# Ledger of designs, part 51: miniprotein binders against q96jn8r1131to1294

Target 1, 164 residues: q96jn8r1131to1294
Amino acid sequence: TLEFLENHGKNILLSNGNRTATRVASYNQGIVVINQPLVPQLLVQVRIDFLNRQWTSSLVLGVITCAPERLNFPASACALKRAAWLLRGRGVFHNGLKICEKFGPNLDTCPEGTILGLRLDSSGGLHLHVNGVDQGVAVPDVPQPCHALVDLYGQCEQVTIVNP
Below, E stands for the ipSAE of ESMFold2; O stands for the ipSAE of OpenDDE; V2 stands for 0.75 times the mean of E and O plus 0.25 times the DockQ between their complexes.

## First folded at step 5 (miniprotein)

Design v18
Fold by OpenDDE base, second read of step 6:
Structure v18 (fold): chain B 164 residues (1-164), chain A 83 residues (1-83)
Amino acid sequence: as target 1 above (164 residues)
Amino acid sequence: SKEDLAKKLIELYKKALELVEKGASEEEIRKLLEEVVKIAEELGDEYLIDFAKEALEAFEDGDLDWLREYIELALEYAEELLE
């Protein structure tokens, strides 16, 4: 069963069998990691449940290749400088460096109800799915094992893991 | 303007890095980082605020490596905003 790990950002409360993450304070400290590592053809999806338009930025998606149970989370995923591939806005980032300028839809403008998915293909490419539609390869070669990461940042205050 | 604030923030970060390299006084560096925090808050950008506060905290903890990392993150992000 896919769940969020108990090791999470300081402002996160887990519910619904650890399948729902809610940021209950401020706009940051909202990083969560999914328990099972990504394996080829496994589609991991989260639904944006609630957006607070008081803030400007929105959620960040990505993967980490370090042990998630011992990770000391910074205030935002963008501060991860090791073993991190992230999707923010329309950009793709690796350890803080932009490796792609424009990819897929702008995550900052995804409305409530949007279902975002991550999937590794057989070649190690990381795909983004939006509402069930494969947007293509965001990262061509991701080291394994890796874990899906969601940063409930800015507007994004709640997400839930959903089955395909 | 917002653009002017971002440019000022970038300038201060670069100055902070320079002072670190030259072994300047802690007080001088601290003042720059605190000013960056204020500018970030005035800009109202969540990431710039976070990076600025984390940079200042790293400095206060004596972790110059993380200070540099947060400044670099902030610079890259701020420059992206100006594009």
Scores: ipSAE 0.557, ipTM 0.846, lowest interface PAE 0.9, mean pLDDT 94
Fold by ESMFold2-Fast, scan of step 5:
Structure v18 (fold): chain B 164 residues (1-164), chain A 83 residues (1-83)
Amino acid sequence: as target 1 above (164 residues)
Amino acid sequence: SKEDLAKKLIELYKKALELVEKGASEEEIRKLLEEVVKIAEELGDEYLIDFAKEALEAFEDGDLDWLREYIELALEYAEELLE
């Protein structure tokens, strides 16, 4: 059973059996992490439920290699100090540094109802899935163990874990 | 203009790093970091605001490694905005 961990950003409220995350304040402090390590072939998917266009930036997702159960989350996932590989806008980032200029769709413009997925292949490549379509390898050779992360940043105020 | 504000933010961060390296007074460094927060808020960019506030928080906590990391993140981001 996939759920969001009870340890999360301070502006998050979990509901629906910890499968729905809602950011209840501001635009930041909205990091959530899946309760199980992202092992090869496990597909973790979230649906964008609500966008608030008061804000400009939007949802970020990716993986972290630090233990998440007692992690003190920063205001945004982009500040996770080299333990994170993140998809933001059209870029792929590690430690805030853009390591790929243009990958997949622009996450800042994905509409409500979009389903975003993360999966490791058998070689440790991190894949993004968008509405069921594999976008390819965003990050090769992700260190393991790693954990799937979603940052409900800016516009994105609610996501729900959905089954494949 | 937003371009001028971004350039000033970059200049202030570079000066803050120089002062940290030289062991300048805490008051001088704090004033620069507070000015960066004001500029980030004027720009209205969510990431620049967060990086600026986190940098100031790290400085107040006495964590110079975190301070340097947040400044580096902010500089990378701000320089990309200018492209």
Scores: ipSAE 0.537, ipTM 0.769, lowest interface PAE 1.4, mean pLDDT 89

Design v19
Fold by ESMFold2-Fast, scan of step 5:
Structure v19 (fold): chain B 164 residues (1-164), chain A 83 residues (1-83)
Amino acid sequence: as target 1 above (164 residues)
Amino acid sequence: SKEDLAKKLIELYKKALELVEKGASEEEIRKLLEEVVKIAEELGDEYLIDFAKLALEAFEDGDLDLLREYIELALEYAEELLE
């Protein structure tokens, strides 16, 4: 069963059997990680449950290739400068460097109810899915093992894992 | 020299961080961050350029904690570059 790890950012409260993550304070300290590695063809999905328009930027999602169980998370995923591939806004970032200017929809504008998914293809390409639609390869040849990460940053104050 | 540009970038970042902590004017902080972008581009280091642009973007988005994080990352990187 997919759930969020109990090691998470300071402002996160887990509920619903560790399948719902809520950021209860501020706009940062909201990193959560899925409890098992993202293996090829596994689709990990989260639904945006609540957006607070007080903030400008919104959630970040991606993968990390370091062991997350005892990791000291920074205040935001943007501060990860090794072992991280992240999607923020319309950009794709590797270890703090922007490697793509425009990929998929703008994550800062996805409404409540949007379902965002991450999947590795058989060649190790990282795919973003939006409401069930594959957006294509955001990152080629991601090293394994890797773990799906969601940063409940800014506007995004709650997400829930969705696995039919 | 590249070393002189890196030292200047570090000084401007430290000044920007002070202004953020003091709650200085948006215009004053923006001017410093724009100057940092210019210096990073002159240096030609890919990481410094990206950190400078991301810091400015965070500032324009009103995200001062993210701005502080990018300044701290840039300072760590620039200081290591001087070793």
Scores: ipSAE 0.012, ipTM 0.263, lowest interface PAE 8.5, mean pLDDT 83

Design v2
Fold by ESMFold2-Fast, scan of step 5:
Structure v2 (fold): chain B 164 residues (1-164), chain A 83 residues (1-83)
Amino acid sequence: as target 1 above (164 residues)
Amino acid sequence: SKEDLAKKLIELYKKALELVEKGASEEEIRKLLEEVVKIAEELGDNYLIDFAKLALEAFEDGDLDWLREYIELALEYAEELLE
């Protein structure tokens, strides 16, 4: 079953059988990782449960290719400068460098109830799904194994893993 | 231009760190941090806005360690934005 790993950012509290992640303080230290590798055709989905409008930036979503179980997470996914492909706002980032200016919807403006998904296709392309709609390939040729990562940054204080 | 605003934001943050090191007046530092918030809002970059507000809040709370950390994070981000 899909769950968030017990290794996570220090402001995270896991509940609901490790399927719900809540950021209980501040705006950062909110990185969570899915407990199994993102293998081709596996669709990992999270629902945005709660947004705090005190902040302006929001959830970051992506993959890392390093082993997450004992990783010392930085305060923000944006500080990952190695082995990371991230979707933030409308941009796609590889190791902190913007590689695409405008892909999919603006993640900073997705409302509560939005379901965001990550999937690898058979060619290793990373796809973003928004409310069931495939946005296309955000990143080609993602190295494997890789792990789905969610950063409950800024506005986004709670997400829950949902099944297709 | 966005580039000119980002450069101005960087210079204001560097001046803020210098004033903190010198033990300058709280009023001088506050005004400078408030100007940074305005520039971040004009830039429209949500990360820079959040860092600017956090820096100002840390300063108002008297937490100079967190103030320095938020400024350093903002500087790193803004400098990458220019590259």
Scores: ipSAE 0.012, ipTM 0.364, lowest interface PAE 8.2, mean pLDDT 85

Design v20
Fold by ESMFold2-Fast, scan of step 5:
Structure v20 (fold): chain B 164 residues (1-164), chain A 83 residues (1-83)
Amino acid sequence: as target 1 above (164 residues)
Amino acid sequence: SKEDLAKKLIELYKKALELVEKGASEEEIRKLLEEVVKIAEELGDEYLIDFAKLALEAFEDGDLDELREYIELALEYAEELLE
């Protein structure tokens, strides 16, 4: 079933059968990727387990269209300038360029216990789900195959994959 | 003003890139990057604060390619704020 890949940012420790990711140092080097491609209608969900208020920004969610098993991850997902669509704060970013000013809730203010989900619809639209509620299409026409990515950046030090 | 702070941040980043290209002293570059962090914190913009801290960390780690990347991201974001 769904697990985080063994290829991840260097500050990550995986536990709970590779379903929990913990960032054990600093505020960065916390990128993890789901072990299966995000195919249409697959809902991938993570729960925010622990927030460290020393930092101001929080987790980033999104998809990458490059193969993740051998990818050299940068220190932060915001440095991905190729093949990446990311949701950070209230913005939607494609390869580092902001393509939407405000979409869904501010990810920097989601509390512990929040469940965040990513899903592709039948037309290739990327949806964000927050506590089970579909926020709508953040990105239309995402190329396939693509892979769900979570960056445990800043405040967010632990997430766990949860089933729908 | 917010606009004046954003313009100062952009100018400091451009100076940092010039100093890196010229192989200027580590102390001079660090002081400039630390000033950028201070300005970003005064602006209160979460992205600019994070980019400034990431740039400083990359510099301390000796990763100049990563430093340039974070500066580029910060410049793109800051220039959009001024639009």
Scores: ipSAE 0.005, ipTM 0.223, lowest interface PAE 10.8, mean pLDDT 82

Design v21
Fold by ESMFold2-Fast, scan of step 5:
Formats: structure tokens, C-alpha cells, sequence
Structure v21 (fold): chain B 164 residues (1-164), chain A 83 residues (1-83)
């Protein structure tokens, strides 16, 4: 059963059997991680439940290859120094540095109800899915094991893990 | 203007890196990083605020490797804002 880990950013409250994450303060400190490694062909999906338009940035998602259970999360996922591949806006970032300028839709503009998915293909390519549509390979050759991460940043105050 | 604030933030960060390289006083570096936090807050950009606070925290912890990392993140982000 996919759940968010109990180790998370300090502004997060987990509910619904650890399947819903709510950021209860500010715009940051909202990192959550899925409780199981992202193994090839596993599709991990979250739905955007609530957007607060007081803020301008929004949800970031991706993978980390370090063990998440005791990780000290920074204020934002984009500040992670080691072992992180992240999608923010239209960019792809590795350890904070932009490695691709234009990939998929702009994540800062996804509305409430959008379902975002992460999946590794058989060659280790990380795919983004948007409302069931595969956007292609954002990152090739992701090291394993890796763990799916969601940063409820800025506008995005609530997400829920969803299955088909 | 927001452009002027972003330019000032970039200037202050470059000065901070220069001071760190020269082994300048902790008080001088701290004041500069504190000014960066104020400018980021005035600019109102969420990532610049977070990077500025993280840089200051790394400096207070004596971790120059993390300090340089956060400054580099902030510089890349701020330069992109000016494009």
C-alpha cells in the first residue's frame, strides 16, 4: 500500500491513512516521500487537491536516491544538494542545477484535480505522467534504489495518493 | 524596481563569496548575508527567500560548503529572473 512516510517537512500534516498530505503553514517545509522505493513500472500518482493563489510557485516532484526515513529535509526540495532529480515548472533539476530547460507542461500552472505520476521504465528512465498521459523521459538512467518525492511548495497545499 | 532588487541581491552574494575566499571577519560576512535576506523578502520571491535563509543558516553552522552551494543556487535563480 502506497503511503507518505512519517518523516516529512515540518509544515506537513498527514491524514487519510497517510495518503493525504496537507501543508498547514507558510509556503515551504512541505516535502513528503512515498514509503516504498520507485521500482521499474510502478506508477506513483498524486492528485492536487488544493491551491492557494496567494503564492506564485507550486508543486515540485521527482526522486531522491538517498534513504528518506531519517533525512533532514530543507525548506524546499530544490535546495537538496545530493542525489535529487526534480521537476519544477518546466525545468528538470539535478541537485539544484537545471539540466533541462523545457520538459512537459508547466507544473506551476497545473489546476486542482490534476493527477501527476512518476514511473521508471525498464531502462531506468524517469517518466512524468499528467492526467494519465505519459510526458516522456525527463531523466535517463536514474540510479536505484530511488524514492518518489513531492514538495508541496507555494500554491500547492494538499495532495492525495491515488490509484486507478 | 524588482530588477534593481535582483541586481543588488546578486551583487551582495558575489561580495559574500569574495569575503569568504579572503577569510574576512565573521561579523562582516554575517551582516552581508542578513542584508541579502532582507532584499529577498522585499523582492518577495519564495525561492530567493528560502535560499537566502539557508545560506545564512549554513554560515552560522560554520558549513562553508553548504553556504557556497546555497549562494550558487540563489545566483542561478536570480540571474534567470533577470532574463
Amino acid sequence: as target 1 above (164 residues)
Amino acid sequence: SKEDLAKKLIELYKKALELVEKGASEEEIRKLLEEVVKIAEELGDEYLIDFAKLALEAFEDGDLDWLRYYIELALEYAEELLE
Scores: ipSAE 0.565, ipTM 0.787, lowest interface PAE 1.4, mean pLDDT 90
Fold by OpenDDE base, second read of step 6:
Structure v21 (fold): chain B 164 residues (1-164), chain A 83 residues (1-83)
Amino acid sequence: as target 1 above (164 residues)
Amino acid sequence: SKEDLAKKLIELYKKALELVEKGASEEEIRKLLEEVVKIAEELGDEYLIDFAKLALEAFEDGDLDWLRYYIELALEYAEELLE
C-alpha cells in the first residue's frame, strides 16, 4: 500500500497508517516522500486536507531520484539542488532552477479537497493530475526509479494519500 | 567578527523568507535584503555578495521563486562556512 516514509521533515506528524501527513509547526520543514517508487501508469494521489491562510505559498509536488530513506531533508523543497523535479505554484523546477514558468493550475491557490496526482507515462513523462484530470506532461523525461515527494509548505498543513 | 556577521546574515535571510511567506510589505523585505548585501560586503565573501545581490535583484524583478532559490543557496553556503 502507498504510505509516507518515516524519514520526513522535522515538523511532520504521520497518522492514519502513515497515509496522512500533518505539519504541526511553522511554515516549513514539511517534506514527505511516498514509499513506493513511481512506475509507469501508477497514479499516486494526495488530497489537500487543511490550509492555513496565514501563509501565502502552498504545497510543492514532485519527484526525487535519490534514495528517499537516506535523504537529509532541507527545510523546504526549494533547497533541493539535486535529483529533484518539482511543481511550485505554476512553475516547474529541476534541481531548484525554474524550467517552466506556467504549467497547469496554480498550486498555491488550490483549495482544500483538491486531489493532486502524479503519474509516469511509458516514455518517462511525468504527468500532473488535478481532481482526476490529466493536466499534461510537466517533465518530459524523468529518471527511474523515482519517488513522489510532497512538501507541506506554507498554507498546506495536511495531506492524505488517496486511491484513484 | 566574521562568524558573527555570517550568523547575522543567516538570521536575516531566514527572517526574509518568513516575511515573504507571511505576505509582508515589499519595503520590509527590501530592507532586509539590502542589509544582507551590506553584511556580505563587510564579510568580503564573493559568493555571499553575489547571492545577496542576485537575491535582491530577483526580488526587485518580482520573481519570488528566484529569490527563494538564491536565499537557499546563500544559507547553505553560509552554514557551511560556520562548520
Scores: ipSAE 0.540, ipTM 0.809, lowest interface PAE 1.0, mean pLDDT 94

Design v22 (at its last look DockQ between E and O 0.89; V2 from the best seeds 0.00; counts 0 for: pae E 2.7 > 1.5)
Fold by OpenDDE base, second read of step 6:
Structure v22 (fold): chain B 164 residues (1-164), chain A 83 residues (1-83)
Amino acid sequence: as target 1 above (164 residues)
Amino acid sequence: SKEDLAKKLIELYKKALELVEKGASEEEIRKLLEEVVKIAEELGDEYLIDFAKLALEAFEDGDLDELRYYIELALEYAEELLE
């Protein structure tokens, strides 16, 4: 089953069989990684459970291609300088650098209840899904194996892995 | 205003880069970066705070390349906020 790994950000508490991640302090230190690597046609989805509007930014989604069990998580996904492809706001980032200005909806404005998904296609393209709708290829060629990453950042205080 | 603070932050970052290039004293550069942290905290923007702290940490570690990296990220982000 899909679960968040026990290796996670300092402010994260896992519950619900490690399917729910809650950031219990501050606005950062909220990175979690899903246990199973992405394989073609596997849709991994998380639901935004709670937002704290005292903050401005929101969750970051993406993938990492390094071993997640040994990763020392920084306070924010923005500090991942290698093996990281991230969706933040409307931008796509690779190792901290913006590679696309406008892609899909603005993640910073997604309301509670939004279901966000990641899926690799047969060509290695990483797709973003929003409420079940394929938004297209965010990253055209992602190295495999890779793991889905969620940074519970800013407003986003809780997410839950949900089945398609 | 928040806009004024963001502009000030941008100015300080640019000044910091200039001082690094000119080989200015570590104390002077440190003071600028610490001021950036304070301004970012006053602004209350999460990423500006994180970038500022990362920049300062990079500087303290003596990694000027990493310092430049985070300043560039911060500048890009701050400029987008002003658009």
Scores: ipSAE 0.715, ipTM 0.894, lowest interface PAE 0.7, mean pLDDT 95
Fold by ESMFold2, look of step 8:
Structure v22 (fold): chain B 164 residues (1-164), chain A 83 residues (1-83)
Amino acid sequence: as target 1 above (164 residues)
Amino acid sequence: SKEDLAKKLIELYKKALELVEKGASEEEIRKLLEEVVKIAEELGDEYLIDFAKLALEAFEDGDLDELRYYIELALEYAEELLE
């Protein structure tokens, strides 16, 4: 079953059979990774459980294409300079560089209860889903294997893996 | 020592990121980034100086994504120097 890997950011506490991640300190050190690589038939979904609006930015979603089990995670996903494709705010980032100014909704404004999904299409395109609605291809030709990543950044203090 | 200056630079960069995410005043953030430039110049490393100036320029331009990028790049480089 789909779970967060035990290798995660240092401010994360896993619970609910490793299906819930909580950031218990600060605004960063909140990277978590899904334990299975994305394949075309797999939709990885997380629900935003708790937000702290004191912070201005919110969670980051994306994929990493390197093996996650022993990776030394930086303080934030945006510091990943290799093997990373990320969605932050409305932007798409590759290895820390913004490559698209606007894609889909603004993640910084998603309320509690929002269900965010990632899947890989048959062409290797990475799709974002928001509350069950496909937002289209965020990233074409993502190298495989890749793993879904969530950074419980800023506002985002808890997410839970949910079934499609 | 140069090691002490590099550690101070790293702490100031981390503080700058926190202030940005808290929505702190522009004056607080600018003051801190200006101190980063001063420390980078005292260290005399051309990459640290370039990163510090690029971060300050990004901040003054209001490009927070670019600011975050240069701060993270500077942190990675500064950590390497302490090896």
Scores: ipSAE 0.389, ipTM 0.745, lowest interface PAE 2.7, mean pLDDT 90
Fold by ESMFold2-Fast, scan of step 5:
Structure v22 (fold): chain B 164 residues (1-164), chain A 83 residues (1-83)
Amino acid sequence: as target 1 above (164 residues)
Amino acid sequence: SKEDLAKKLIELYKKALELVEKGASEEEIRKLLEEVVKIAEELGDEYLIDFAKLALEAFEDGDLDELRYYIELALEYAEELLE
């Protein structure tokens, strides 16, 4: 059973059995993490439930390789440094540096109802899925264990875990 | 206007890094970082605001490595905005 961890950014409220995350204030402090490590063949999916177009940027998703249960989350996932591989806009980032300029669709423009998925392949490659379509390998060799992360940043105020 | 603000923000960050390398006064560096926060807020870009506030916080904590990290993130981001 996939759930968001009780440890999360300070502006998050969990509901629906910890399967829905809502950012209730501001535009930041909205990081949530899945309760199980992302192991090969596990597909973790979230649906964008609500976008507030007052803001310009939107959600970020990716993986972290540090233990999330007691982590003091920063204001945004971009501040996580070496432990994080992140998809933001059309870019892929690690340690604050852009490692791929154009990958998949622009995450800042995905509409409400979009289902975004993360999956590791058998070689440790991180894949992004958009509405059931595999976008390919965003990061070729993610260290294990790693944990799926969603940053409800800017426009994205609510997401819900969706079973495959 | 927004382009000019982004260019000013980049200029102030580069000056802040220069002052840090030269061992300039804490007051001078703080004033520059405070001005960067104001410019970021005027621009209204969420990442620039967060990076500016994190940089100022790192400086107040005396963590120059953290300060450089957030300035570098902000410079990369702001330069992309101008492309």
Scores: ipSAE 0.469, ipTM 0.749, lowest interface PAE 2.0, mean pLDDT 89
ESMFold2 (binder alone), look of step 8: mean pLDDT 86; pTM 0.814
OpenDDE base, look of step 8: ipSAE 0.338; ipTM 0.721

Design v23
Fold by ESMFold2-Fast, scan of step 5:
Structure v23 (fold): chain B 164 residues (1-164), chain A 83 residues (1-83)
Amino acid sequence: as target 1 above (164 residues)
Amino acid sequence: SKEDLAKKLIELYKKALELVEKGASEEEIRKLLEEVVKIAEELGDEYLIDFAKLALEAFEDGDLDWLREFIELALEYAEELLE
């Protein structure tokens, strides 16, 4: 079963058998990682449970290629630079650079109840799924092994892993 | 204005990188990085605040490589805001 790793950002509290992540303070230090590598055909999905509209930015999701078990997570996933391919707002980012300007919906405006998914295709392309709809390839040729990451940043204070 | 604050933040970061390259005093560099934190907080942009604090933290830890990396992230982000 898919779970969030017990190594996570310091503002995270895990519950529901490590399938729910809640950010209990501030707007940052909310990175969580799925407990197994993202392999082709595996669809990892999270539901946005709670948004605090005091903040402007919202969740970031993507993949990291470094080992997450002993990683000291930075305040935001964007600080992971070289090891991370991230979807933030409408952009796709790697090494701090925007590699795609408009991909999928604006993640800063997705409402509570939205289900966001990550999947690798057989060619190593990273796909975003939104409420069951494949948005296409956000990142081609993702290095492996890689791990699905969610940053409960800004507005997004709680997510839960949901099965396909 | 917010645009003027963002331009000031960019200028202070560029000056901080110059001072690091020249081996300027620790106190002079710290003051610039502290001013950047203040400007980021005044702007109220969550990413600029985080990058400014991470840069200051890296500097206090003596990690100049991470200092440069966080300044580079902040500059890319701030310049995008001005587009």
Scores: ipSAE 0.361, ipTM 0.698, lowest interface PAE 2.5, mean pLDDT 88

Design v24
Fold by ESMFold2-Fast, scan of step 5:
Structure v24 (fold): chain B 164 residues (1-164), chain A 83 residues (1-83)
Amino acid sequence: as target 1 above (164 residues)
Amino acid sequence: SKEDLAKKLIELYKKALELVEKGASEEEIRKLLEEVVKIAEELGDEYLIDFAKLALEAFEDGDLDWLREWIELALEYAEELLE
């Protein structure tokens, strides 16, 4: 079954059998990673449970290609410059570089209850799903193995893994 | 007022890069980077705060390559905010 790894950002508390991640302080130190590699056709989904409107930015989703079990996570996913493909706001980022200006909905404005999904297609393209709707290929040819990452940043203080 | 703070943050970052290139004193560079952190906190933009703290951390570690990387990223972000 899919779970968040016990290795996570300093401000994270895991509950509900490691399927719910809560950021208990500040706006950062909220990175969590799924316990299984993202293999083709596996759909990993999280639901936004709670948004704190005192902040303006919100969650980041993506994949990392380094081994996550013993990784020392930085304060935010933007510090993962060498092994991360990230969706933030409307942008797609790799190695700190914005590779797409506008992709899918603005993640900073998704309301509570939104279900966000990541999936690799048969050609290694990374797809974002929003409430069950495929937004298309955000990143082509993702190196494997890779692992799904959620950064509970800013507004987003809680997410829960949702089975398909 | 927030626009003025963002412009001042950009100015201080550009000055910090100039001081690094000139080999200026550690105290002068540290003071600028600490001022950038304060301005970012006053602006309340989470990414600007994180970039400022990452830049200061890289500087304290003596990693000038990462210092430049964080400053460049912060400048790109801050300039886009003003547009």
Scores: ipSAE 0.162, ipTM 0.576, lowest interface PAE 3.9, mean pLDDT 87

Design v25
Fold by ESMFold2-Fast, scan of step 5:
Structure v25 (fold): chain B 164 residues (1-164), chain A 83 residues (1-83)
Amino acid sequence: as target 1 above (164 residues)
Amino acid sequence: SKEDLAKKLIELYKKALELVEKGASEEEIRKLLEEVVKIAEELGDEYLIDFAKLALEAFEDGDLDWLREYIEIALEYAEELLE
């Protein structure tokens, strides 16, 4: 079964059999990674459980191509640089650069209960799913192996892995 | 206003890049980067705060390539806020 890795950002507390991640302090240090590589046909989904409207930014999700089990996580996913392809707001980012400007919904405005999914297609394209709806290819030709990442940043203080 | 703070932050970053290219004193550059952190905290934008602290940390580590990269990321983000 899918779980969040025990290696995670400093402000994260795992519960519910490592399927729920809660950020217990501040707005950052909230990176979690799925325990299995994201292989084609695997759909990884998380539900937004709790939003703290005191903050303005919200969660980031994407993939990393470095081994996550012993990774020293930075304060935010943006500092993962060349190892990460990230969806933040409406943008797609790699190495701090916006590689796609308007993709899918604005992640900073997704409400509690939203289910966000990541999937690789047979050609290595990374897809975002929102409440079961495929948004299309955010990143073509993702290097493999890669791992699904969620950054509980800003407003997003809790997510739970959900099954399709 | 928040717009005035964002414009000031952009000006300080541009000045910091200019001083780095000219080989100005470390203390002069540090003061600018510390002021950027204060402005970012006053603005209250989470990414601007994190980028400012990452830039300062890179500078303290002597990593001028990452300093420039964090400043460029912060400038793009801040300029987008003004649009």
Scores: ipSAE 0.291, ipTM 0.640, lowest interface PAE 3.1, mean pLDDT 88

Design v26
Fold by ESMFold2-Fast, scan of step 5:
Structure v26 (fold): chain B 164 residues (1-164), chain A 83 residues (1-83)
Amino acid sequence: as target 1 above (164 residues)
Amino acid sequence: SKEDLAKKLIELYKKALELVEKGASEEEIRKLLEEVVKIAEELGDEYLIDFAKLALEAFEDGDLDWLREYIEMALEYAEELLE
């Protein structure tokens, strides 16, 4: 059963059997990680439940290749300088470096109810799924093991893990 | 204007890197980093605020390698905003 890890950003409250993450303060300190490695063909999905439109940026989604159980999370996922591949806005980032200018939809504009998914293909390519639709390979050949990460940043104050 | 604030933020970061390289006083560097935080807050850009605070925290911890990394991230982000 997929759950968010008990180790998370300081502003996160977990509920619904650790399947719902709510950011209860500010716009940052909202990183959560899935409780098991993202193995090939496992589709991990989260639904955007609530957007606070006073903020301009929104949810960041991606993977980390370090062990998350005791990791001291920074204020935002974009401050991770090692072992991180992230989708922010329309960009793809590796350890703070933009490696793709325009991939998939703009994550800063996805409405409430959007379901975002991460999946590794058989070759280790990281795929983004939006409302069940595969957007293609965002990152080829991700090192394993890796863990799915969601940063409830800015507008995005609540997400819930959704089964396919 | 917001564009002028972003340009000032970039110049203060470049000045901070220069001062770090030449071993200037901690008080002088801290004041620059504190001014960057204020400018980022005035701009209201969430990532610029976070990078500014992370840079200041790294400096307070004596971690000059992470200070440089956070400044570089902030500069890349801010320069792209101006494009």
Scores: ipSAE 0.307, ipTM 0.668, lowest interface PAE 2.9, mean pLDDT 88

